VH-VL binders against Mitochondrial import inner membrane translocase subunit tim50 (timm50). Designs and how they scored, part 4

Target 1, 142 residues: Mitochondrial import inner membrane translocase subunit tim50 (timm50), of Dictyostelium discoideum (Social amoeba) (q55c70r191to332)
Amino acid sequence: PGGKKYTLVIDIDALTEITKTSKYPTLYKRAGLDFFLDHLRKDYEIYLYFNGNIPQNKYEQLQFKIDTNGKYFTGLLYPETGIKERNQFSKKIEMLDRDPSKVIFIDAASPYDHPNVINIGKFKSNSKDKLLIELLPVLESF
Key: E = the ipSAE of ESMFold2; O = the ipSAE of OpenDDE; V2 = 0.75 times the mean of E and O plus 0.25 times the DockQ between their complexes.

## First folded at step 1 (VH-VL)

Design n08 (framework fv_nivolumab)
Fold by ESMFold2-Fast, scan of step 1:
Structure n08 (fold): chain C 142 residues (1-142), chain A 122 residues (1-122), chain B 107 residues (1-107)
Amino acid sequence: as target 1 above (142 residues)
Amino acid sequence: QVQLVESGGGVVQPGRSLRLDCKASGFTFSNYGMHWVRQAPGKGLEWVAVISYDGSNKYYADSVKGRFTISRDNSKNTLFLQMNSLRAEDTAVYYCARDFYGSGSEYGMDVWGQGTLVTVSS
Amino acid sequence: EIVLTQSPATLSLSPGERATLSCRASQSVSTYLAWYQQKPGQAPRLLIYDASNRATGIPARFSGSGSGTDFTLTISSLEPEDFAVYYCQQRSSWPYTFGQGTKVEIK
């Protein structure tokens, strides 16, 4: 069959640390990020989620810093300005016209209990973590 | 020609205050984060503070936190460092520096002023 | 804070010789390390950023290498103008910190 069976939504803070000193922020990638995205794009639709900490005029610029050749991401997701969030997962998936049971969210926000959410926390560029490398086989097993 | 020029240094007694100015020219000041770095006589470089391009984010070294305030006026292309409760240990040449910006990313400090000497002595 | 330790403190060499300067971090800074040159009475000058990239106008004799906690600045053949103090700096976390410096002086 054609198309992807599952959709992966990844919070940009789970993949990158972004500084705020310049009008165009510095972006630091989590270890194994390029390998992780290149492998998962074969079986997943991958959406990059901006959590509202970054101005909208920088979204496409930051996407291209991560995905220079435009091959990893199916699209970008960002919250509608002014909307009060009552259920984080439900609010995030409302931006997608997809079956919620087939959407997996990799989240950097404060942990909350949901079967389709994997919380790996915000990336800190001084950490020696291998979380993306360790997570890849799990997602490939779906 | 990109340039940063510091001013406001001088001799001041302990416990007093002093304000340093850094005037930028030759580039779009409002696009760049800005730093203050100091160097005590005969010593190495010590990072002091940073301010984001729009002034919304600031960070300080622990040695100056609560005493120094970094600010900027983008309409005047000027960076400021307000130094309160000065100590002998604050004696140094103070440099302003531009956050290095290449292809939309920051990598270090690529443009520095000439420095201004602050001497805190009784 | 992340402590950067530079070695040696002083390196005495002649023009034409190779200089190798070390910078070690107390914890990983990935590649978020820059090198600066400072001549007496002058402001610092950016040499290398992101561990191995030469800044604009920096001669090819300067090169940087390393990642994580161990970094090296190499000057392949010293010119008279290269005798100066060299500092490493990390941008991995706040506060940004500098090493104590390595002085490269004429033998």
Scores: ipSAE 0.025, ipTM 0.573, lowest interface PAE 5.3, mean pLDDT 82

Design n09 (framework fv_nivolumab)
Fold by ESMFold2-Fast, scan of step 1:
Structure n09 (fold): chain C 142 residues (1-142), chain A 123 residues (1-123), chain B 107 residues (1-107)
Amino acid sequence: as target 1 above (142 residues)
Amino acid sequence: QVQLVESGGGVVQPGRSLRLDCKASGFTFSNYGMHWVRQAPGKGLEWVAVISYDGSNKYYADSVKGRFTISRDNSKNTLFLQMNSLRAEDTAVYYCARDQYTIEVSGDYFDYWGQGTLVTVSS
Amino acid sequence: EIVLTQSPATLSLSPGERATLSCRASQSVSTYLAWYQQKPGQAPRLLIYDASNRATGIPARFSGSGSGTDFTLTISSLEPEDFAVYYCQQRSSWPYTFGQGTKVEIK
């Protein structure tokens, strides 16, 4: 849909670290995130996935911190219950009404039930890895 | 300081009902998901139920599903567990426990626990 | 459901010794694993969350490591108050499950 052939669903924990240890919560981006999303949005529908107990009011604020100009993400996915469970991911993918073989999930560590999963691990802001930059050619080959 | 205090435990006959209360203080109760966890005498820990911060979502262990009901009253800072159709296997110390993080981030670890209340189901 | 198996069931050591406790998951839980300490007659106390992060107020002698299916809790030098039962717990999948516990007792 929208002329894109594939759908990319990305766990927010694979892209960012959100810390609540300071008085002001902070969001840290994984290295190369803006470059990664800017390139993939041209060929993918990109959905940001929340796998946790975060109220809906905060989802758009977190999306805005990652995608300030509103040009990367097609939409947001989150568990309706606000609680982690294996079936929530499958149910949300079904609601997208896309061919599951054309949906790719980039996950940190979430419970999942999907054939096309790429695990890049949870992002920690004290490690400046190049995983998003290294992953880009793989996704461009789909 | 964070405090959770359970009450309502006691001795009850099989097939009867009990309600457990958990009174919270020292934090904004309405920002946290809450759990019930039990421990049978001499045994390990078993998760029982969870309720979301606003009470809209509830989940139960298969062993209690259909018999137990978790609820909360945020205006009273109180968590409840209504236990119906009690069985001998439900005999345990029942703990209320707080989700590690607030509604803004995922929790699902138990950072603070109450002292527990003993429920004995016997005839 | 994910089964967590702890070993050894009992660990007999003296104060000052190093304790190493194992928790193995029947399937990957990534890093979504916590450790709790429970003393007789008391509620459990959170020690470690997300495999390796110390909870607030937990002494530096406690450390956690591991990912996937194999996890370790280490107490670098046992203090008298550390003799207790230790439980691991996963939050990777519903239902949440605990290990059966490892008792650390005085030799």
Scores: ipSAE 0.000, ipTM 0.524, lowest interface PAE 13.0, mean pLDDT 81

Design n10 (framework fv_nivolumab)
Fold by ESMFold2-Fast, scan of step 1:
Structure n10 (fold): chain C 142 residues (1-142), chain A 119 residues (1-119), chain B 107 residues (1-107)
Amino acid sequence: as target 1 above (142 residues)
Amino acid sequence: QVQLVESGGGVVQPGRSLRLDCKASGFTFSNYGMHWVRQAPGKGLEWVAVISYDGSNKYYADSVKGRFTISRDNSKNTLFLQMNSLRAEDTAVYYCARDWGEYDAFDIWGQGTLVTVSS
Amino acid sequence: EIVLTQSPATLSLSPGERATLSCRASQSVSTYLAWYQQKPGQAPRLLIYDASNRATGIPARFSGSGSGTDFTLTISSLEPEDFAVYYCQQRSSWPYTFGQGTKVEIK
């Protein structure tokens, strides 16, 4: 039996770039993604957040592409969970049934400025970055 | 049974236009992104352009941007490449290719159509 | 754009020999690398996708390996029909780019 002290919610756009060429999307991983998630899953409950730019019927397919063995994510968070409204971010924090002070968001572009939100920008597959590798020690220090 | 057939190639003078067609059969054309890839005589493969399954997204190689236009008609199972302001450097065999969405590789290719830009 | 460098440019071998073809990327492409075979006068044919998976109908003698920047295509025992040009291609970022090709020819 293992419990986790903190909860990490990660925007899929902070981890991946999804191409729009085919009816089923193709997915490119940000540098160090697998290493990053493999290390953090040991101490964090990790939720993958879909931001509404992806059709609902593709969520499980995309999660599987990132986490083929089902080992990284505790669960998924959706923008259409419950009644859709423009400003749902604060409501979704409450719905996690966790202490809000122990929930950390890694966002591509947050609509809310919040103390527990880390914005690392959208991943673009044609850029070089080390952001996940640089962020890992910070999150491990919690 | 899955097939792509190009047509429209030929000899054309510099500065002129040419339109290539690629007819798909044996699969649901509207589910797949489509690419144009060219190969100059004796040279390697060069990616030219892509169009998404619904036609909403298009990208071009810098060498053809502003001169070539990719389009598709899903009701006719046909991909198009409109080539304007043709240059000698555009001389190549032009292939259409299917973007296999699950693994994002070019799994089906047409036979190619030769475009020669000269006088 | 990501540049793919294939080596050697030409590989001269006899039927029955092992062929090892290299593809090096100018920056990491993870496993988003495919291999194609092209015979004279023919369209390219997909051999390997996602670095190591054989496409449908491709014989077991073809195998791919590697990740990041260094990739290898191996043909364990050359058959007469395997003498062709081989291209690697990355799909990690736009534009999709191809290597310059490796020609496998009869010695």
Scores: ipSAE 0.021, ipTM 0.582, lowest interface PAE 6.0, mean pLDDT 82

Design n13 (framework fv_nivolumab)
Fold by ESMFold2-Fast, scan of step 1:
Structure n13 (fold): chain C 142 residues (1-142), chain A 120 residues (1-120), chain B 107 residues (1-107)
Amino acid sequence: as target 1 above (142 residues)
Amino acid sequence: QVQLVESGGGVVQPGRSLRLDCKASGFTFSNYGMHWVRQAPGKGLEWVAVISYDGSNKYYADSVKGRFTISRDNSKNTLFLQMNSLRAEDTAVYYCARQRIYTGSYFDYWGQGTLVTVSS
Amino acid sequence: EIVLTQSPATLSLSPGERATLSCRASQSVSTYLAWYQQKPGQAPRLLIYDASNRATGIPARFSGSGSGTDFTLTISSLEPEDFAVYYCQQRSSWPYTFGQGTKVEIK
């Protein structure tokens, strides 16, 4: 992939909590998100995965809120119709036009068990977890 | 090695029905969303319908909603389009197309197309 | 729905010349735009996806650029087999829409 070691696919719900109480949604970032992405982009091809529970016309606005300078993400991935989908996730990894053994998914969904999937759960804005900070050294060791 | 082959096109009278089939080979059909795209003679491309990899989600263009039904049989690697209440404006070459994985609705492989002519 | 407008409608050039094709969207599609080539009697063929990524098997003479509402497909040096109709397509918003096409014809 573009001279990078691995391809990383990250579910937006693993990085952010988004409120829909206004026309312009408020986005809360998981602790260390900018530091996490800034370090991994050097060795990883990073894709942001929209899982379909977000309207397609909001993708650009939400990407901008996470990656204001357009420097973190190689691209965006989304379900075919904008419908929420977390089934068959391992099959999707295998079908990405990359070596499947070098595609790593950071997932917010809970029942999925696959060696290429790292499940850190959905981010809640009232939690003060350090999961991204703790995950960074592990991914950098690959 | 990826191949999509449409069949079932022909000449039908307005108000009648027709079913199109699209046989896939050379890839794991059940991992891909599939689309129908049509092209009227001498005109551009118009998206018609989509079905998810597992068949659970379907969407249609407003021009065909309520008249056309997309379906698939993953055990037979076949995509279908059931076209009811056909109109002259439905006259077109119908292509089945495979959705490019992960990048959403771009069409990385297309069939040869099958012509549907709705005429009295 | 998002309307894609391609220009020019027809581009008359000779082999070896550079072709530059435009696609403009009625509202921002970010980089979620693809280019297809269609030859008479054939199905379309994916050339470029996400504005600038060349699809598998597509020759290096094809390149795409742009973001937001203004996109360009460039063929650096036309080969005889490149004379065809070219369509842009957006996937930013449902329903997915295509431009009306630009015909690249021999002069």
Scores: ipSAE 0.006, ipTM 0.539, lowest interface PAE 12.2, mean pLDDT 81

Design n14 (framework fv_nivolumab)
Fold by ESMFold2-Fast, scan of step 1:
Structure n14 (fold): chain C 142 residues (1-142), chain A 121 residues (1-121), chain B 107 residues (1-107)
Amino acid sequence: as target 1 above (142 residues)
Amino acid sequence: QVQLVESGGGVVQPGRSLRLDCKASGFTFSNYGMHWVRQAPGKGLEWVAVISYDGSNKYYADSVKGRFTISRDNSKNTLFLQMNSLRAEDTAVYYCARTYKFTSGYAFDIWGQGTLVTVSS
Amino acid sequence: EIVLTQSPATLSLSPGERATLSCRASQSVSTYLAWYQQKPGQAPRLLIYDASNRATGIPARFSGSGSGTDFTLTISSLEPEDFAVYYCQQRSSWPYTFGQGTKVEIK
């Protein structure tokens, strides 16, 4: 059951930029990320979606860097073998075994033509925005 | 109204300096990386410089590296380009531009009207 | 640096016709390619970002496709206001570069 009304699936590229241009890898968070996740976790089960190019042995470390207290994410989601389409809402839902009408996807790749998909674009640390802060009241109104 | 307005262009002799300003309005300036892009008369677009949202990171085209300095003042919603040791080939319309809000990268969704810099003797 | 080559240099068409513009990269830019429209005396206007996504307010007749090194901008039925110069731009690697432009002019 999970006790929540909706499931939120968030592309990691919508929340963070991971860069190796420094002498060591650095993870940058989109503005308001911790506040955003802390507020939504009460009404949403939240899944963090990884790109298939990120090795599985990095998933737990990256999740911990975003969610240091282990309280935001219900679980981690990654594409099935052979699927690389970032805007494939139905395929991501099949991995969760959830009612598609109760799932909202926050996408980084592009605007998607589905009522349950919200596109906020890829996050890059050289261009801070307030999209997570602006999105929060919209999601809380559901 | 989301807007960028350049100023400071003019006619200047080779070897001299000129500063361009770009005033932003209608959006939270400190949330966006900003760029300068130029266009020589009758020619195509050439990217010149970028500055990160907080001013901590800068990058330049090789043609201007060491001569031009990009900076910003977030309290004044203003982007600057300090141009030193100007050459005839720096003659161009200079545009300031903002990264597209739904993609973090260098697709430029908002452009200024441009300011003409003419370097001639 | 990544060089973007646009073709044709000039495309002469009549209103109502389909325009197809090409942009080729000297090495892969994945999907990190944008298209801009510029009219005389005006600043460029963003049309397409990340190869195939229409920017806000851009009419449905504009579409982009491609990945890697080969990209296309299509205008399905030219309107009078569409006669302009079009530029592609990559953001895959430093320095960020533009193509030389394709002029779409009235036949």
Scores: ipSAE 0.000, ipTM 0.484, lowest interface PAE 17.8, mean pLDDT 79

Design p01 (framework fv_pasotuxizumab; at its last look DockQ between E and O 0.58; V2 from the best seeds 0.00; counts 0 for: pae E 9.8 > 2)
Fold by OpenDDE, look of step 13:
Structure p01 (fold): chain C 142 residues (1-142), chain A 119 residues (1-119), chain B 107 residues (1-107)
Amino acid sequence: as target 1 above (142 residues)
Amino acid sequence: QVQLVESGGGLVKPGESLRLSCAASGFTFSDYYMYWVRQAPGKGLEWVAIISSSGSYTYYSDIIKGRFTISRDNAKNSLYLQMNSLKAEDTAVYYCARGFEDYWYFDLWGQGTLVTVSS
Amino acid sequence: DIQMTQSPSSLSASVGDRVTITCRASQDISNYLAWYQQKPGQAPKSLIYAASTLQSDVPSRFSGSASGTDFTLTISSVQSEDFATYYCQQYDSYPYTFGGGTKLEIK
């Protein structure tokens, strides 16, 4: 679907730091985020995942701050109702009508090992961060 | 006027079930993430579970290992904790707490309800 | 999981003393740190959030500060009503975790 080779699901905390100190949170992007997303959208269907540690009423404004023109993300994914385990990958994949073998999840924090999960850690504002630039060639090689 | 009131605590035997309730008043309940936090006698505070404003998201500490279920009824301004397969180590005062919509810390607490699990 | 190491576990002080309680996070939690006060037989009460912001009803003798992963709660001049147990808590990531607590007792 969509003519893309793969589906990429990315946790928002892997791409940005969102402050929890104000009613209007500040969003800090990882260095190279726009470049990262712009290149990946050529071959990937990209979904932005909210991990639940964000007020639901802030989803749209946060997505807008990342993808103002709506050109990067195919859609948004949200947590589902129910008893949750630390390992939530299977449920996340079930949110998509896609071949699971062609779905890659970039996680901010994963306590489990799965071949389709790339854990890049939760982003904390850092001007020296270059993880996205380093990850891009890997994802483009698929 | 703004308050949380827990109920449902009591004495139960290991393996039994118990359902706690938390009644909210004085604020728009549906706007807030809600939490359960427990405290064993003479011990520290321990986070147990969270539920989002709409109830669409829940998350649990590893200590309950799927035995507890957090839920809410926004129409009734109520928070619940279904506790199954209770163990002695679950003995604690259970607090419901409000996570302020704009902040993730617990800005409002109930007075707690005591759950004692003993044979 | 993020561990919050709180120290000391207990301390004694007299009214008028300056008291400092420390909490160290096992990883970067930004300033997403809260402090709570709990008196015997009562529920915890929020004192400070965002590491250094006091709740509106908290006396100015309370203050919070942060340096890296080290957080400090300071009572500039302890009052009789301040004898209680204090807890730090991170809300950076789930599972939320508390420090072990610090019991402030009368000397």
Scores: ipSAE 0.485, ipTM 0.872, lowest interface PAE 1.7, mean pLDDT 91
Fold by ESMFold2, look of step 13:
Structure p01 (fold): chain C 142 residues (1-142), chain A 119 residues (1-119), chain B 107 residues (1-107)
Amino acid sequence: as target 1 above (142 residues)
Amino acid sequence: QVQLVESGGGLVKPGESLRLSCAASGFTFSDYYMYWVRQAPGKGLEWVAIISSSGSYTYYSDIIKGRFTISRDNAKNSLYLQMNSLKAEDTAVYYCARGFEDYWYFDLWGQGTLVTVSS
Amino acid sequence: DIQMTQSPSSLSASVGDRVTITCRASQDISNYLAWYQQKPGQAPKSLIYAASTLQSDVPSRFSGSASGTDFTLTISSVQSEDFATYYCQQYDSYPYTFGGGTKLEIK
């Protein structure tokens, strides 16, 4: 567990959008991202989850762009098989060797009804929503 | 010259197996996600399988229901599709494709290899 | 999976006509849409990426645009070599799904 109450697994697509053009490759952060992660790291072990839309050789580069000083993330997670899974929560927590009741997944994919999965949708860089900040009180209730 | 060349297609009977190969040349094969896409006669394009640059991640369409296995050999610049328990519905031209650098759309296609499954 | 609804399934045009083909995505895909051209017996050829950026060898009579989840491919003045089937594809999220295709035929 690492001495913290809960483990948080966050899909990279819930936090950022990376442009898929060679002309303008840019990582865009969802509004409030740095405040959100800096706040949560006090009480959570935080893992950045890659859902397979990004080449594996870019994972550490992208972690560095989001967490330049290595202060937010405990580590990276990605599926063992690399296959898109329908019950992704169960599959993902098997990689953590943690009590499943203490793992919370912040998902960007299709709606998924599970008490430990919070779906906030895929971030698109033309959005200026406040969802990360609004999620903070919810995460303190676990 | 940058190219992809498929091989291994042919006529097979239902229930048989077939292995497709795709030879890559003119680029650093190990940097790219690779894809198999198929096209049934008179129909549109549909994805079949995806494999990550290292081969650690594989993705399959529900259409093949676990019957196909994608693999790669980066030392030989080769991509493979093992097709088991073939059905008539698997009759198609099979293309291998490369994702453009960081774009992930398919900027390079092979000419395709025809797989015909008939009794 | 993200569904790509392409229309029309076919259309007829004369050389010189303006042609518009559309795709609609079942969810927001940003501008991560590609267009391909395929002639009979040939592999697809990349035309457009990022919804509107032409590949280097593609004539300027081709263009692409986006509005929300609606995407268009326009050929401003069809030439004899443009009669083919056209496909859109989203590359926002795996699996990278294709539209059903639009066959552009000579009238």
Scores: ipSAE 0.006, ipTM 0.596, lowest interface PAE 9.8, mean pLDDT 81
Fold by ESMFold2-Fast, scan of step 1:
Structure p01 (fold): chain C 142 residues (1-142), chain A 119 residues (1-119), chain B 107 residues (1-107)
Amino acid sequence: as target 1 above (142 residues)
Amino acid sequence: QVQLVESGGGLVKPGESLRLSCAASGFTFSDYYMYWVRQAPGKGLEWVAIISSSGSYTYYSDIIKGRFTISRDNAKNSLYLQMNSLKAEDTAVYYCARGFEDYWYFDLWGQGTLVTVSS
Amino acid sequence: DIQMTQSPSSLSASVGDRVTITCRASQDISNYLAWYQQKPGQAPKSLIYAASTLQSDVPSRFSGSASGTDFTLTISSVQSEDFATYYCQQYDSYPYTFGGGTKLEIK
């Protein structure tokens, strides 16, 4: 983990809404996203998780839209070839070469009970929430 | 020009095995996720399995998991479904389908092959 | 699993009628919904994806709309070739699930 105590894995749907009503999708960021990632990057290695409903040839474009300067994310994580999400912590982090007990997953899937998973649900751009802002102090306390 | 053609269906007894094939033409097969979808006589559509473009990742419906295996041969532009321990409730027309590049709905379907499982 | 409730199971119409078919998801699927048409003895044909985007070879009398978890397929003026069974399908989460189908019959 590069001297950091924990690894944070975040489902892209927990951070963004992607509108797929046109040939070129539009990406909307959850409130406080840049502030959230900028602060946590100092203490966590952060992986962006793709749940598989997005083809692999879009991953770099979407990561760049979130992290334009390449400073937030340590890497990208996805099941094998970008297949849709598996609602199991161990399966979602299967390709990550880290101690699972030191991985925290911020998930957009339907809530499931696991000590290392924080379920904040899918981001919807037509609503305003402060979930990332509220979660930041909790994660900074680790 | 762009098409999928299924084959291998037929009449089998419960407990037997059968392998379905799907031949792709008119597109770069190795760039697409592929699916099997089935439809029991007079009933609706039911998703069976998915396979990634490389073949390295698969996901199955719980109803057939452990009995059916999806595979592909990109050099032959072919998709397969190996069906083991067949049950009467597996009787259906089996379609192969292609996952659309950006959205992963089924944008191309074969004509289907009938599998009948009866004693 | 995400349940797709499609209604009605069948409806009768005359050529020129406006018909509406509805589909409800048991949870949020964003706009990851497709509509398919199936004629007797034939494979399904893709009509609409992303809830409202029409396939290029599909007539403009077909349209799709979304409101939360409720989705609608509309045929503005039914033609003789439109009498078929229609299915909605969510592709948000595995397992992919279909609605029960709506059979559009001649009145």
Scores: ipSAE 0.000, ipTM 0.517, lowest interface PAE 14.4, mean pLDDT 82
ESMFold2 (binder alone), look of step 13: mean pLDDT 90; pTM 0.887

